# Designs tried in a protein design chat: VH-VL binders against Small ribosomal subunit protein uS7c (rps7). Part 4

Target 1, 178 residues: Small ribosomal subunit protein uS7c (rps7), of Euglena longa (Euglenophycean alga) (Astasia longa) (p14760)
Amino acid sequence: MSTRKLQKRKILPNDSIYNSLLVSQTINKILSKGKKNIARYIFYKSMQNIEKIKNENPLDIFKKAVDNATPSIELRTQKRKKGQISKISIKTKLERRNKIALKFIINSAKKRSEKNIIQKLQGEILDAYNNTGAAVQKKEEIEKSKSPVNNNKKFISKNKKSKNKKQKKRLKRKKNIY

## First folded at step 11 (VH-VL; from y6 with heavy chain M64S)

Design z1
Fold by ESMFold2, fold request of step 12:
Order: sequence, then C-alpha cells, then structure tokens
Structure z1 (fold): chain C 178 residues (1-178), chain A 120 residues (1-120), chain B 107 residues (1-107)
Amino acid sequence: as target 1 above (178 residues)
Amino acid sequence: QITLKESGPTLVKPTQTLTLTCTVSGFSLSSYYVHWIRQPPGKALEWLGVIYYSGSTDYNAAFSSRLTITKDNSKNQVVLTMNNMDPVDTATYYCARDYYDFRGYGMDVWGQGTLVTVSS
Amino acid sequence: DIQMTQSPSSLSASVGDRVTITCKASQDISNYVAWYQQKPGKAPKLLIYAASSLQSGVPDRFSGSGYGTDFTFTISSLQPEDIATYFCQQYDNFPYTFGQGTKLEIK
C-alpha cells in the first residue's frame, strides 16, 4: 500500500456531500473550532447558489477559484536540527500551499459588502473563479512582494529564490489554460 | 484496488485521429489529476499533458496544436484525442494519476499502457 | 525544456551488489525528482519521490538523494527481482521530462 494510505489517519476526512478533502479543509477554516455545523451550512449553501448561477458543477468552480488564488511562493524544504539541515515532509509542505489559498478566499469573503456570509462567500468564490476579486489580488500582492505567506512550519531554504521563480511560471501557465 | 486502464485502437493510419480512453477505478477524478505519457519504442518517456480535477488542462507544447484531453467524472473516464497521427507517434500510451494539489508525490499509479501503431 | 541526463544507460551487477544510478538536470529543479522502475512489458512503478522519499510499500534497499541538479538512486543490496529499467523524472516545471533509463541486468 502507498504512503498516502497510511497517512490518511492523520488527514482530515473528506466532506460528506462532495467527498472532497478540499471541501473539508475549507469548512474547517470558515469558523472557529466547535462551529462546524454552521460552517458546513454556510459553505454548502454558497455552493448550491453558485450551481444555480453558473449551471455547472460547483465543486469544479470552487477548485478553479482555489487554483487562481494559490500564490507562487517560496516553500521551505529544510529544517534545522542540532546544527544540521533536515528535510521537511513534502506532503506537509504541499498541504500548506492549498491552505494559503483557502485563507485568502475566506478572509476576503468576510470583508465583502453582501448581506450575509453565504452571499459573501459565493461572491468571492465566483470572483476568484473569474481570476478577479480580493483573494486573487492578495495572491498577486504576495507574489509581487516575494515574501513568504504566514504558514505554520516555515524554515530557511537554500534555494528559496529559484524555487519561487519556478512556481510563478507554473501558476502563470495554469491561468493561461483556463 | 486503484487502477487505470487504457483502451482504444491499436492500429491507426497516418493523418487519422487517435482516441484513447483511460478508465479509472478506486479513486475519484474530482480529487486527482490524470496525466498522459507515451513511450516510443526504444526511446524515453514523453509527457503529453495533464487534466486537473477542475477539468482544466496543461499540454506539452510540442503536441498542444493536435492534443485534447477531456474527462467525464461520472463515467470515471479520461479521454485523449490526438489529431493528424504520423508514424513517429507510434508508442505505448499510458495514463497515470497524480495528487498534484500537494505536489511532490510523483505519478503514483500508472495504467498498463496500450501500444498504438501508426502505419499504412 | 528541462533535460534529464541519466547515467549509465545500462548496468550489469551481481545479487547483493550496491547499484548507483545518477541523473543530472539542465537547471535547478529543487527536489522535484521521482524515480521509477519499469519491468519489461509493464507499467512504470514509482519508487522514490521528492528526490529521497520512499514510496510506501517499496523495500528500504531503494533510496535516493540529491538537490538542485544532481540526483542519485541507489539499490543497497541487489535482488533478483530488481531486474528492470530505472528512470528519473523531473516534475518541477512543464513539460515533465524523463531520463532515458538505465537497464539493470543481473550477471
């Protein structure tokens, strides 16, 4: 069996409606700990409204929105232990990229002017889907400043600048295909 | 029980269009990327392109003018279409899955491959 | 495109030997390297990802190392079932590219 099978015991379960890890991660970030039923309602209602507006699979719309809000930033691959530099898990590193984009979408949605959080979230997701809106602007600002985004396990990297440059190219090519 | 299986014609005439279907089982196309790769006889593997869980694609520029990758999540199928086939396109064609969202795991499961011969 | 230069193209070794295969990238690709095993007539099998991380279910006699441009794949004690072609792949930037492979034979 693969490493991914063994690590599922550490990974947040998929959501019950879309069977998606991304959706579970999003719901987990919408509200403070202990308010998941409210967060689920907010997210699922936003997705339902998006489906009505676009007449398309709302999960696909949300995934594109997240991709558009994902910054091309330096990801540290090293840890320092007892004077030696050791490697951080690639899985841990890659999970942080996804969570940065989710943070941008959720925080930007909360600052919108719509009547309620459901409408705010759906509006931000639709804007990000169209490669616009505050979340995408935050992503662009971070890429311009070339600064690391707040993540939980940042370490000094040997090839920080080269990696960030390559990540910008890959993100740009994704946008050009959409 | 994670599998990918390529199916389609094994013989195609020059100038014709190749259509290959990758049928997946044991995972969701809404959660994984699928790549197409080919291996000409006696040569290195060549990456053709990827389809994301959103349905968006990236193609190898060498093939992008004649290559289309699509999917149907409900049918568990990813379809490769390549126009204007030439004898140099003779190769074994593979589909492979990737958890791209977390980048760095490589293509962890490949289909068995299907040999496509392009000749008169 | 990023070129992956793999060496050697073929290798013959005895059971129990230590086997080393190298790949050199034409530009810095960080640790975005995977190593695959391909037996005749079969699909490639992922052994190593992120230059040095062992795929689950792969025996620990397989290992990888490297960062930047120079990468090494090692079998610490060759077994009869390791007869295959081995190849590296970069996944730092599109198009993804592969080494031409190393055919490993047991003498």
Scores: ipSAE 0.006, ipTM 0.498, lowest interface PAE 11.1, mean pLDDT 79
Fold by OpenDDE, fold request of step 12:
Structure z1 (fold): chain C 178 residues (1-178), chain A 120 residues (1-120), chain B 107 residues (1-107)
Amino acid sequence: as target 1 above (178 residues)
Amino acid sequence: QITLKESGPTLVKPTQTLTLTCTVSGFSLSSYYVHWIRQPPGKALEWLGVIYYSGSTDYNAAFSSRLTITKDNSKNQVVLTMNNMDPVDTATYYCARDYYDFRGYGMDVWGQGTLVTVSS
Amino acid sequence: DIQMTQSPSSLSASVGDRVTITCKASQDISNYVAWYQQKPGKAPKLLIYAASSLQSGVPDRFSGSGYGTDFTFTISSLQPEDIATYFCQQYDNFPYTFGQGTKLEIK
């Protein structure tokens, strides 16, 4: 029984500009290939632009955006007996849900069509602030999936059908060679 | 000065709906969560629910079926609505602010509270 | 729900005494604990947050410690104005929960 040493939750320091843990967490989520300065630059410039556009405290705007993208539940994949995968809804801590929201915002931003990452992030934050955008949609999708535990709907992941078809095709090809 | 003040009826009949308003001053509701807490006479504090920056809410499961919290940031007001009141719901009701930044920092400012008595 | 077991339920001490109150959580809640002072007929007042951080404007005779499940609140030198009921609270997860309270009196 591996005594998983209760890893002391590494508390990130607050951001130096906004004095915000949320900002620190966000910058870490933006972080790619260890380039923290670039991540900071992207976030701060996005926030500055938002401030100019809204003429309001950009941190408040961002906090509201995160709230709007924060799901009320988390979906976890549970492996059932016989290789069946089911999704279960779990009530998780607000911090965890916020992390999910940040993931939604950042990932959605990256998929936007604006010219640069600053504009993409800015756009997604503003959309989320207005309770729109892809991040909020993802949140809504999760919440809609709260099917009452009673619906045994076998979410047979469509992906298993494709793998079985490929395996069957491989097996048929082997039979035709002999 | 930072203040929260609860207002509403102090007497409610059984099965009726309680509506309380928390009016805030000295800060913006866009920057703080607001919690509702109650305390029966001589008893411990009980958390009822919270309203976030966006207006989204979380409730204590014990009350989720009959509790609603809303707010109007422009009016600096948070409203609690609780249906089907019972004498057991007699308590002092408080609203309190919480600065939330990916984590809580405790409820740093409370209203004075309002005693709500449920009696026939 | 996370249970907060507070001890003792009541305490009597003299002015100048060191007072200690404990709170035990039913699960690991890191340092997401607050301590409140409530005087009769008044709202609770935040004294300590994050288990050990002193709230602004609160006298330094108040302190808190602990991490995980066991938490301690201390008054280093009890003053007459400290007569109140004290509560611990966890804010690690919803619903937030409070200890049952400790009524502090001066002998």
Scores: ipSAE 0.902, ipTM 0.955, lowest interface PAE 0.5, mean pLDDT 91
Fold by OpenDDE, look of step 11:
Structure z1 (fold): chain C 178 residues (1-178), chain A 120 residues (1-120), chain B 107 residues (1-107)
Amino acid sequence: as target 1 above (178 residues)
Amino acid sequence: QITLKESGPTLVKPTQTLTLTCTVSGFSLSSYYVHWIRQPPGKALEWLGVIYYSGSTDYNAAFSSRLTITKDNSKNQVVLTMNNMDPVDTATYYCARDYYDFRGYGMDVWGQGTLVTVSS
Amino acid sequence: DIQMTQSPSSLSASVGDRVTITCKASQDISNYVAWYQQKPGKAPKLLIYAASSLQSGVPDRFSGSGYGTDFTFTISSLQPEDIATYFCQQYDNFPYTFGQGTKLEIK
């Protein structure tokens, strides 16, 4: 039984410029094909532009933007018996919800009509800061779809049972091949 | 100097609504979360709720039906409203700030607290 | 809700002693633990955040350790001014929850 040592969640360090975990997470989310320097450049240039436009601390602006795009709940897909898929509303950790917000912001930025990715990101952040834009709309859509918050306790127990059943089935299949 | 100060009634009758105001100085409410915490006499601390940068809130589920937190950034004020007060709600009520950057850093500055007694 | 089980509930020690308080979380909360000092009639004061980071202005005799479910708060050399109740707190998930507290007295 390979005791998979629970890999200690590697704590992502703060970024070097803003000393911010949010910034580090954002850069990682922007990251494509391992080009971290490009992701950094995109983010920092966007922040510089925002600073010039707003004449305020760009990190504060970005924090507010993320906050505005952060949903109060997470929608998860639950597979029911007989192949039916239902969406359930779960209250997740704020950190998780913030990561979802970042996903919304970055994905929405990519879909904008501006000429370059810096302007797209800048535009989406500023819109989110003003509680507008596609990222915020996505948040609102999730919140409107509030299906009854099924108590988290039932979901954890079913997933553990399903994983154990799959593992047992895999082990049984391996025994029958020998 | 960074300060938080709770103000409001110190005596509330049962079934009445408590309204407390947290006035902050030395920092902007747009840059910090503000938590409300209470402590019954001689007991442990109990987290009530938090207000975010945008004014969004999270509440302890135990109080969500009767607790509301709002703020006015321009006035540097956070307001707690709790309905249907009961003698069991007698406690010192605190507001505290939290710098949040995808994770909390603890509540680093607290108000002095205000004792609220619920009695007939 | 995440439960924080703090022990002991009370402790008496002499000046200069090493004092240790423990807090156990009901689930894995990584390092999202804070420790507070509360003197009688005063608000809690943050001493440690992120399980082991010393808050600015706090003496280095205070320390914290732990990751996951088991956390420890330590005073390396107890001073008279350290008479207080100490609380652990998790901030991994809402609602934030506190330990029951440890009342520290000097013999």
Scores: ipSAE 0.842, ipTM 0.912, lowest interface PAE 0.6, mean pLDDT 90
Fold by OpenDDE, fold request of step 12:
Structure z1 (fold): chain C 178 residues (1-178), chain A 120 residues (1-120), chain B 107 residues (1-107)
Amino acid sequence: as target 1 above (178 residues)
Amino acid sequence: QITLKESGPTLVKPTQTLTLTCTVSGFSLSSYYVHWIRQPPGKALEWLGVIYYSGSTDYNAAFSSRLTITKDNSKNQVVLTMNNMDPVDTATYYCARDYYDFRGYGMDVWGQGTLVTVSS
Amino acid sequence: DIQMTQSPSSLSASVGDRVTITCKASQDISNYVAWYQQKPGKAPKLLIYAASSLQSGVPDRFSGSGYGTDFTFTISSLQPEDIATYFCQQYDNFPYTFGQGTKLEIK
């Protein structure tokens, strides 16, 4: 009986500038290809810009932005009998929901049209702070799906189309390599 | 000095609505969550709900149908509204602040509490 | 909901004694546990957070330990002013839940 030593979840240390776990988590989410210094630079510069623009504590602004982008529920895919996939709404821990919010903010920022990633992130955070922007819209989309069983059919159809498009793109890419 | 203070009626009739106000001083509501907790006489503490930085809320499911929490950051006030009060709802009601940074750190400052009696 | 089972419900000890209170969670809640002291007619006071972190201004005779499901609160040397009811609380998930409390008296 392999006594799997319950690996103590490594708690990330607070960031050194704002003394915030949220900031540390965000930096890690921004992190790409192990370039942590770049991620830090991007985040801190964005925050500095926000501070200049709002003339308020940028951490408070960011916290509010995260709150605004935090969904009240999480959608999980459940495999039903006979191979049917359904999405179910689950109330999850606030920490988990905040992680989702961070994902929304960072991913939405990347899709913005500003010239550089700092401005993109700054813009998305400010929009989220004002309860606008793509991150907040994603949150709202999730929350709207809480409506009873009948609307679940429409959400399944769109995700099937997206997966089919990704599979078709993958298949097309494989065909072009040969 | 950091303070929270609950105010409102101390006597409520059955089926009536309770409205309590938590007035805070020494800190900003933009930087802290505020929780509502109650304690029936001689019993354990019961968590009612929380209001976040944004004004969004989470409630105990046991009370979600009749509980509303709102706030005005400019007035430093958090308001609890609970409908259809019953004698079983007789308790000391507390508001408490919570510094939240991706995780909680416990409720570090509490109001003195206000005893609300539900009686005909 | 996460249940917090606190033991014992009441305890009597002498000044200078070591006092131990336990709290068991119905599921793994990591270290998201707080301990409160409540004196008669007063609001709860936070003593310990994150299972083992001492709140600012709290005497070091108070301590906490534990991770996962089993948590312990300790008073290393009981003082007369420590007469109170003590509560554990989980804040891993909503709704937050409290233990039943431990009434501590001095012999």
Scores: ipSAE 0.902, ipTM 0.955, lowest interface PAE 0.5, mean pLDDT 91

Design z1
Fold by ESMFold2, look of step 11:
Structure z1 (fold): chain C 178 residues (1-178), chain A 120 residues (1-120), chain B 107 residues (1-107)
Amino acid sequence: as target 1 above (178 residues)
Amino acid sequence: QITLKESGPTLVKPTQTLTLTCTVSGFSLSSYYVHWIRQPPGKALEWLGVIYYSGSTDYNAAFSSRLTITKDNSKNQVVLTMNNMDPVDTATYYCARDYYDFRGYGMDVWGQGTLVTVSS
Amino acid sequence: DIQMTQSPSSLSASVGDRVTITCKASQDISNYVAWYQQKPGKAPKLLIYAASSLQSGVPDRFSGSGYGTDFTFTISSLQPEDIATYFCQQYDNFPYTFGQGTKLEIK
């Protein structure tokens, strides 16, 4: 009945190992609530294994993997017509597209044939880092839906209501900037 | 020491293509996004676009038809190409880095800028 | 595009004064605001990010606040070296946009 005052959105804290919001977001997507310690173990062990294989900073590897899996546009369904569903390409903000990439990586990893979830996740991350694998294939399918490049602004629009939702608060500046 | 430096021609003729190179030092292009921004004389800054860790880009729609940003990690270079220059494109052009980790943190280091004049 | 309306356009103050500059966004941008200092002939210098977080190496006389659409930048005690133009910038959505600036002078 009453108008609500604006309030600060709570943000997900950075992970304790890499001090990274991206890592926290990823761990949160691996397993459901209540299994957070298992999700942390899976992710951190995958990252340790990646570091051994590549002999490089695994956070940098993961960030490039996420970029490679991040689509430039988002597909959404439009109003049904006689049981038909069409998808429209829209340009959304990068945070939302990064969330899509994380979902692609996690879901694609689960479908892999390696012997355990740690090896599945590390394999998918390494493939995405090399711009290959199922997560990147899903991103590339979205890019094909955007082609040919359309200079007409009428079909590229953001969901106005999603833009009115409060944005998550930005993380504080990380220490030890490179 | 962390630096970015813009280099390229300072004078171009209308319709010509501008190519500017941002050379970075003291940080990796694998760890930071790089943005291009310009400032017309006496006017507000205008964001042109960004290049990601992967080499993918996003552009300001006002410029996207004639703007290309690329990079070469081995040379520590980010390159801006803008076709069909017009006198209204006269501005100081900057590159700037952004530590991106699911969110940005502001552009914490900028190049000194290079003035590009577009005139007959 | 998100418009950033900055005020005042120009400000004259004495050494030791408290200086306040505001930015108003045309839509809710949460706390995705940065503040920059730009001296003549120089590139912008980041002072504040996330509306209120102080950039490393920036003196604590600089501060910022706000959430949603209304943002404030403050210099608690003006120093002679603070003569510059100050800009707000939103980074909630592309294209990123800037206020036109506030030119700060010592009187």
Scores: ipSAE 0.666, ipTM 0.839, lowest interface PAE 1.0, mean pLDDT 85
Fold by ESMFold2, fold request of step 12:
Structure z1 (fold): chain C 178 residues (1-178), chain A 120 residues (1-120), chain B 107 residues (1-107)
Amino acid sequence: as target 1 above (178 residues)
Amino acid sequence: QITLKESGPTLVKPTQTLTLTCTVSGFSLSSYYVHWIRQPPGKALEWLGVIYYSGSTDYNAAFSSRLTITKDNSKNQVVLTMNNMDPVDTATYYCARDYYDFRGYGMDVWGQGTLVTVSS
Amino acid sequence: DIQMTQSPSSLSASVGDRVTITCKASQDISNYVAWYQQKPGKAPKLLIYAASSLQSGVPDRFSGSGYGTDFTFTISSLQPEDIATYFCQQYDNFPYTFGQGTKLEIK
């Protein structure tokens, strides 16, 4: 099992439309194994819609969205001495932190209220591109934990505030598109 | 033509702040990361840091307390600021681009470099 | 920090010779290695990335190989324009680090 985790070779080919490893990695995370054609359709349609809305290269938009959702560190919780959680901030490789960002974007998109998964993913990517939305809020919660005081209290309050901020930012974004 | 060009002072006094500007042409800062690297005379290249598509950064820990990298995509500029300069910081400073797409591909285009001398 | 130990420090060879430069990483960096050429007074030029992938526009007499900790850079038939210093660089983890360089001269 451990020997399996020591391999760092990346065998995932770039996607066929954008010739992008990031896109391939994203498609692999959208749906469960065996539904990859549906995941491709969802992602590519979301990107086409983003291109129509922004009139910009959608891969560049997506790359910025991923950067905005990428935490600068990972939090490793440890139980040090009985009953006390310990904070450990670890600066992991960018590739690993990018994978976290992809999970944030995809999982946050699934929880959105839009009509279908294409519109949900499109909306989350555009929010993350604008440095807002639930995926970015998850990243911001990690960033604030780098210098925590009352970490659990701040975490709960931030989750409540992030939902309100996300809704407010979506309304502002619609007004700003002319 | 794809270019990066470092500009700024060539002579800085100890304790002063160095500001260098990397001006890019022929490509978009939305499509490439930009790194700062320096080379002290007769020594190996030293990586200073990188600025991402988002404007977030990562720095070499040896410099992080006095190093800031920012960018303005509309001006095609990436700016290095290094506080509290010392004669050991004398080096040629480079900016370089990196096509990053879940992994890097090496730094394929570098600026010509600018020699910064730190002396009284 | 990941140290990149490059050898030899200097090398002199004739036109047409096969030249080999090695780089050893202080820990496993898989294939996250680049090789650069730097001529005096000029910026580095990327030749090889991902240990063995040839950068666009670079002549195929240049090649690289290796995985893990041991990497080689080869010029299959040395040309007069290849006079330069050559560097390896790892990009597996921050800070990114460089070898000290190999000064290559033609006899």
Scores: ipSAE 0.740, ipTM 0.878, lowest interface PAE 0.8, mean pLDDT 86

## First folded at step 14 (VH-VL)

Design e2 (from y6 with heavy chain S56N)
Fold by ESMFold2, look of step 15:
Structure e2 (fold): chain C 178 residues (1-178), chain A 120 residues (1-120), chain B 107 residues (1-107)
Amino acid sequence: as target 1 above (178 residues)
Amino acid sequence: QITLKESGPTLVKPTQTLTLTCTVSGFSLSSYYVHWIRQPPGKALEWLGVIYYSGNTDYNAAFMSRLTITKDNSKNQVVLTMNNMDPVDTATYYCARDYYDFRGYGMDVWGQGTLVTVSS
Amino acid sequence: DIQMTQSPSSLSASVGDRVTITCKASQDISNYVAWYQQKPGKAPKLLIYAASSLQSGVPDRFSGSGYGTDFTFTISSLQPEDIATYFCQQYDNFPYTFGQGTKLEIK
């Protein structure tokens, strides 16, 4: 059996302080490419401050914050011929759910009113840990959607294009774009 | 020493509710997810569900209408409740831990399992 | 649900033989595959995670490979204590799902 026909995904190394893939993924999302040292400083200083405030393992705090911000459902939007947009809900792969939560936390932190980005990130993580704050609100908005989860149903909009299976592009719940 | 141990009744009548307790030692429930898995005699393993760091859960859709998983970190316990038991639910029930850090890494430590027989 | 199709269902081999077992996933699961050993009356024991990573304390005669949909598990030199049933498991998404297993016997 040949598995060499499929491309392997790139894997970030674990971070050097917490030996955590979650931390590496978070640092990678804080700033644009080429600013990795600044992003590391921001994240690690936020975690150090959290440890001082809570007197608990800050990685455990961050993992709970991410869980609280992780939606179980991802909404997708598809355009139709008449220009009408329909919402559907599709159960997303586990790794992708965490990526969404990280985006919610980082983007919500940037919009906070604290003095600097370290305090903003620290505050958003602590709020998410307590199941509150803007990142958790974004997660709750997704979960309050009345759209059904379509795990057991065929694609509604673009099933015609699945016929070309041997040339299949990424098809994570239809139009899941990286 | 890292351990998980399932405890609860070994004989249940049809329609009754099963309650199993997974007691953990040597690790923190704030650092690992805990899964419930069962194995009917002579058959493949079936995943039942998981409890997250937050206390939120995800369940196998085939069982979710009658499953509840809860935990109490201070007691080192994870509890499985399964309603409306049927003879087909006869199985060995396991709890297992999973170091979940952006993704799982396999279930590296399992309890010894407890056989639950459902019969009249 | 992601279906894991494991083959063969049973296998008889001699001590020292190289043994291979395969699993095929019904969709791309990257490398999110684990392999377990289960002896009668015992819980599964994790051998391999991430398709090819050896769990701590597991002998290096056990190995795994694969990516995407096709995965293999190998025992390089079968030992008498390796008599067991072996399962693959995907953890790319919930529900986690398992292969039906391969019973390995010594002949």
Scores: ipSAE 0.718, ipTM 0.862, lowest interface PAE 0.8, mean pLDDT 84
Fold by OpenDDE, look of step 14:
Structure e2 (fold): chain C 178 residues (1-178), chain A 120 residues (1-120), chain B 107 residues (1-107)
Amino acid sequence: as target 1 above (178 residues)
Amino acid sequence: QITLKESGPTLVKPTQTLTLTCTVSGFSLSSYYVHWIRQPPGKALEWLGVIYYSGNTDYNAAFMSRLTITKDNSKNQVVLTMNNMDPVDTATYYCARDYYDFRGYGMDVWGQGTLVTVSS
Amino acid sequence: DIQMTQSPSSLSASVGDRVTITCKASQDISNYVAWYQQKPGKAPKLLIYAASSLQSGVPDRFSGSGYGTDFTFTISSLQPEDIATYFCQQYDNFPYTFGQGTKLEIK
C-alpha cells in the first residue's frame, strides 16, 4: 500500500515587493496563460496608482478591500435525493472566505468598463475599499441567502464516514480479487 | 513603543452591560486585527472575538448574542460591549493585536489586561 | 469548535532540564499553532507561531514542532525565568481555541 507521502502543500512564498502572501495569491489569481510577469505588472501598477490616489499604504487599502468583499459564510450546493438542489450556508475558515473575496474582486474587475486591466483592477479595489462595487455586492448577495447554518459537525462526520466506507469498499474489492 | 491598554469598569453588576476600551499606540488599527480574549481566574484563555481591518467582526458563537466589537481607527480605540453580564463572566479581559496576511501570525502583543468582577 | 488538548497540566523540572509540552488538536489544523508564555499576573507572551517559528526576541531555547494534529513545545534548557504557565493556541479557524495550559515549576 503506497503510503502516498502527504505532499507537503507547497507554501506559496510572499511576494518580493510587499512581502505579502495576499499579494502572491492575487498575482496568481490574475495570472492568465502562464504569463506571470504580466500578472505582476498589472497588480503592482494598480497598487502604485492606488497609492498615488489615496496617499496611503496600498497594501492596507487592498487588505481592507478584501475584508469588505469577504463573506461571512460560504454557500455550498447540496444535492438532495429527489434531485433538488439546496444551498447550505457554511461557516468556513477565514482564509477560504478571503480567497472567495479575491475571486470576487478579480472577476468583478474584469467586467468593469475601464479601458485597460490595470484601471479595472484599480477601480474595483478602490470601490471595494469604500464598501461598494460588484465584488461587495456579491458578498452581500451571499449573506442575504443565509439558510440555517448547519453546524460543520455533520459535514465532517459524513465525509469521514464516506471516505472510510469508500476505503473499506476498496479494500474489500481488493480482497475479493485475490 | 507598541502598546495596548484595556480600560473600563472593574466592577459590574449582574445583568448589566460591560464596556471595555482598548487603546493602542505605536501601530495602526488599519494594519492589524485586534482580538478580545478573557481569562477567568486560574483558568484557561477564552477567545471572544476579533475585529478586522475593515471593521468587520467575527465572534465566538457562545457570545455572539451579547457581544459587540467596534473600532475607531482615528482614535486608535477598539471597544468591546458585552450585555447581560453574569458572575461567570468574571475574568481578566485582554485585547491583543494580530498581523493577518491571509494567514495568522499569532497574537504578538497583548494588553496588560483588566480584571472585571461581576458581583451584586 | 476545534479542541486543543494540552499535556501535561503541570510540570516540575530542574534548571537545565529539557521540558516538553504537547498539544493535540481535534482536527487537522496544519501548522496554525501558537505557543504562549504567561507569567503570574501578566499577559500571555507569544513565543512560537506557525507551530515552529520563533517569535522575534524570544530565546532560542524555546522551540516548537508539529503538523496536523500533534504539536510539541520544547524548552531545551530550563532557566529560572521560565517559570510560567504555557498555552497552545490554534488559529486555523474561528473561534480560536487554547489549550488548558501547563504550569511549569522549578524544583
Scores: ipSAE 0.882, ipTM 0.937, lowest interface PAE 0.5, mean pLDDT 91

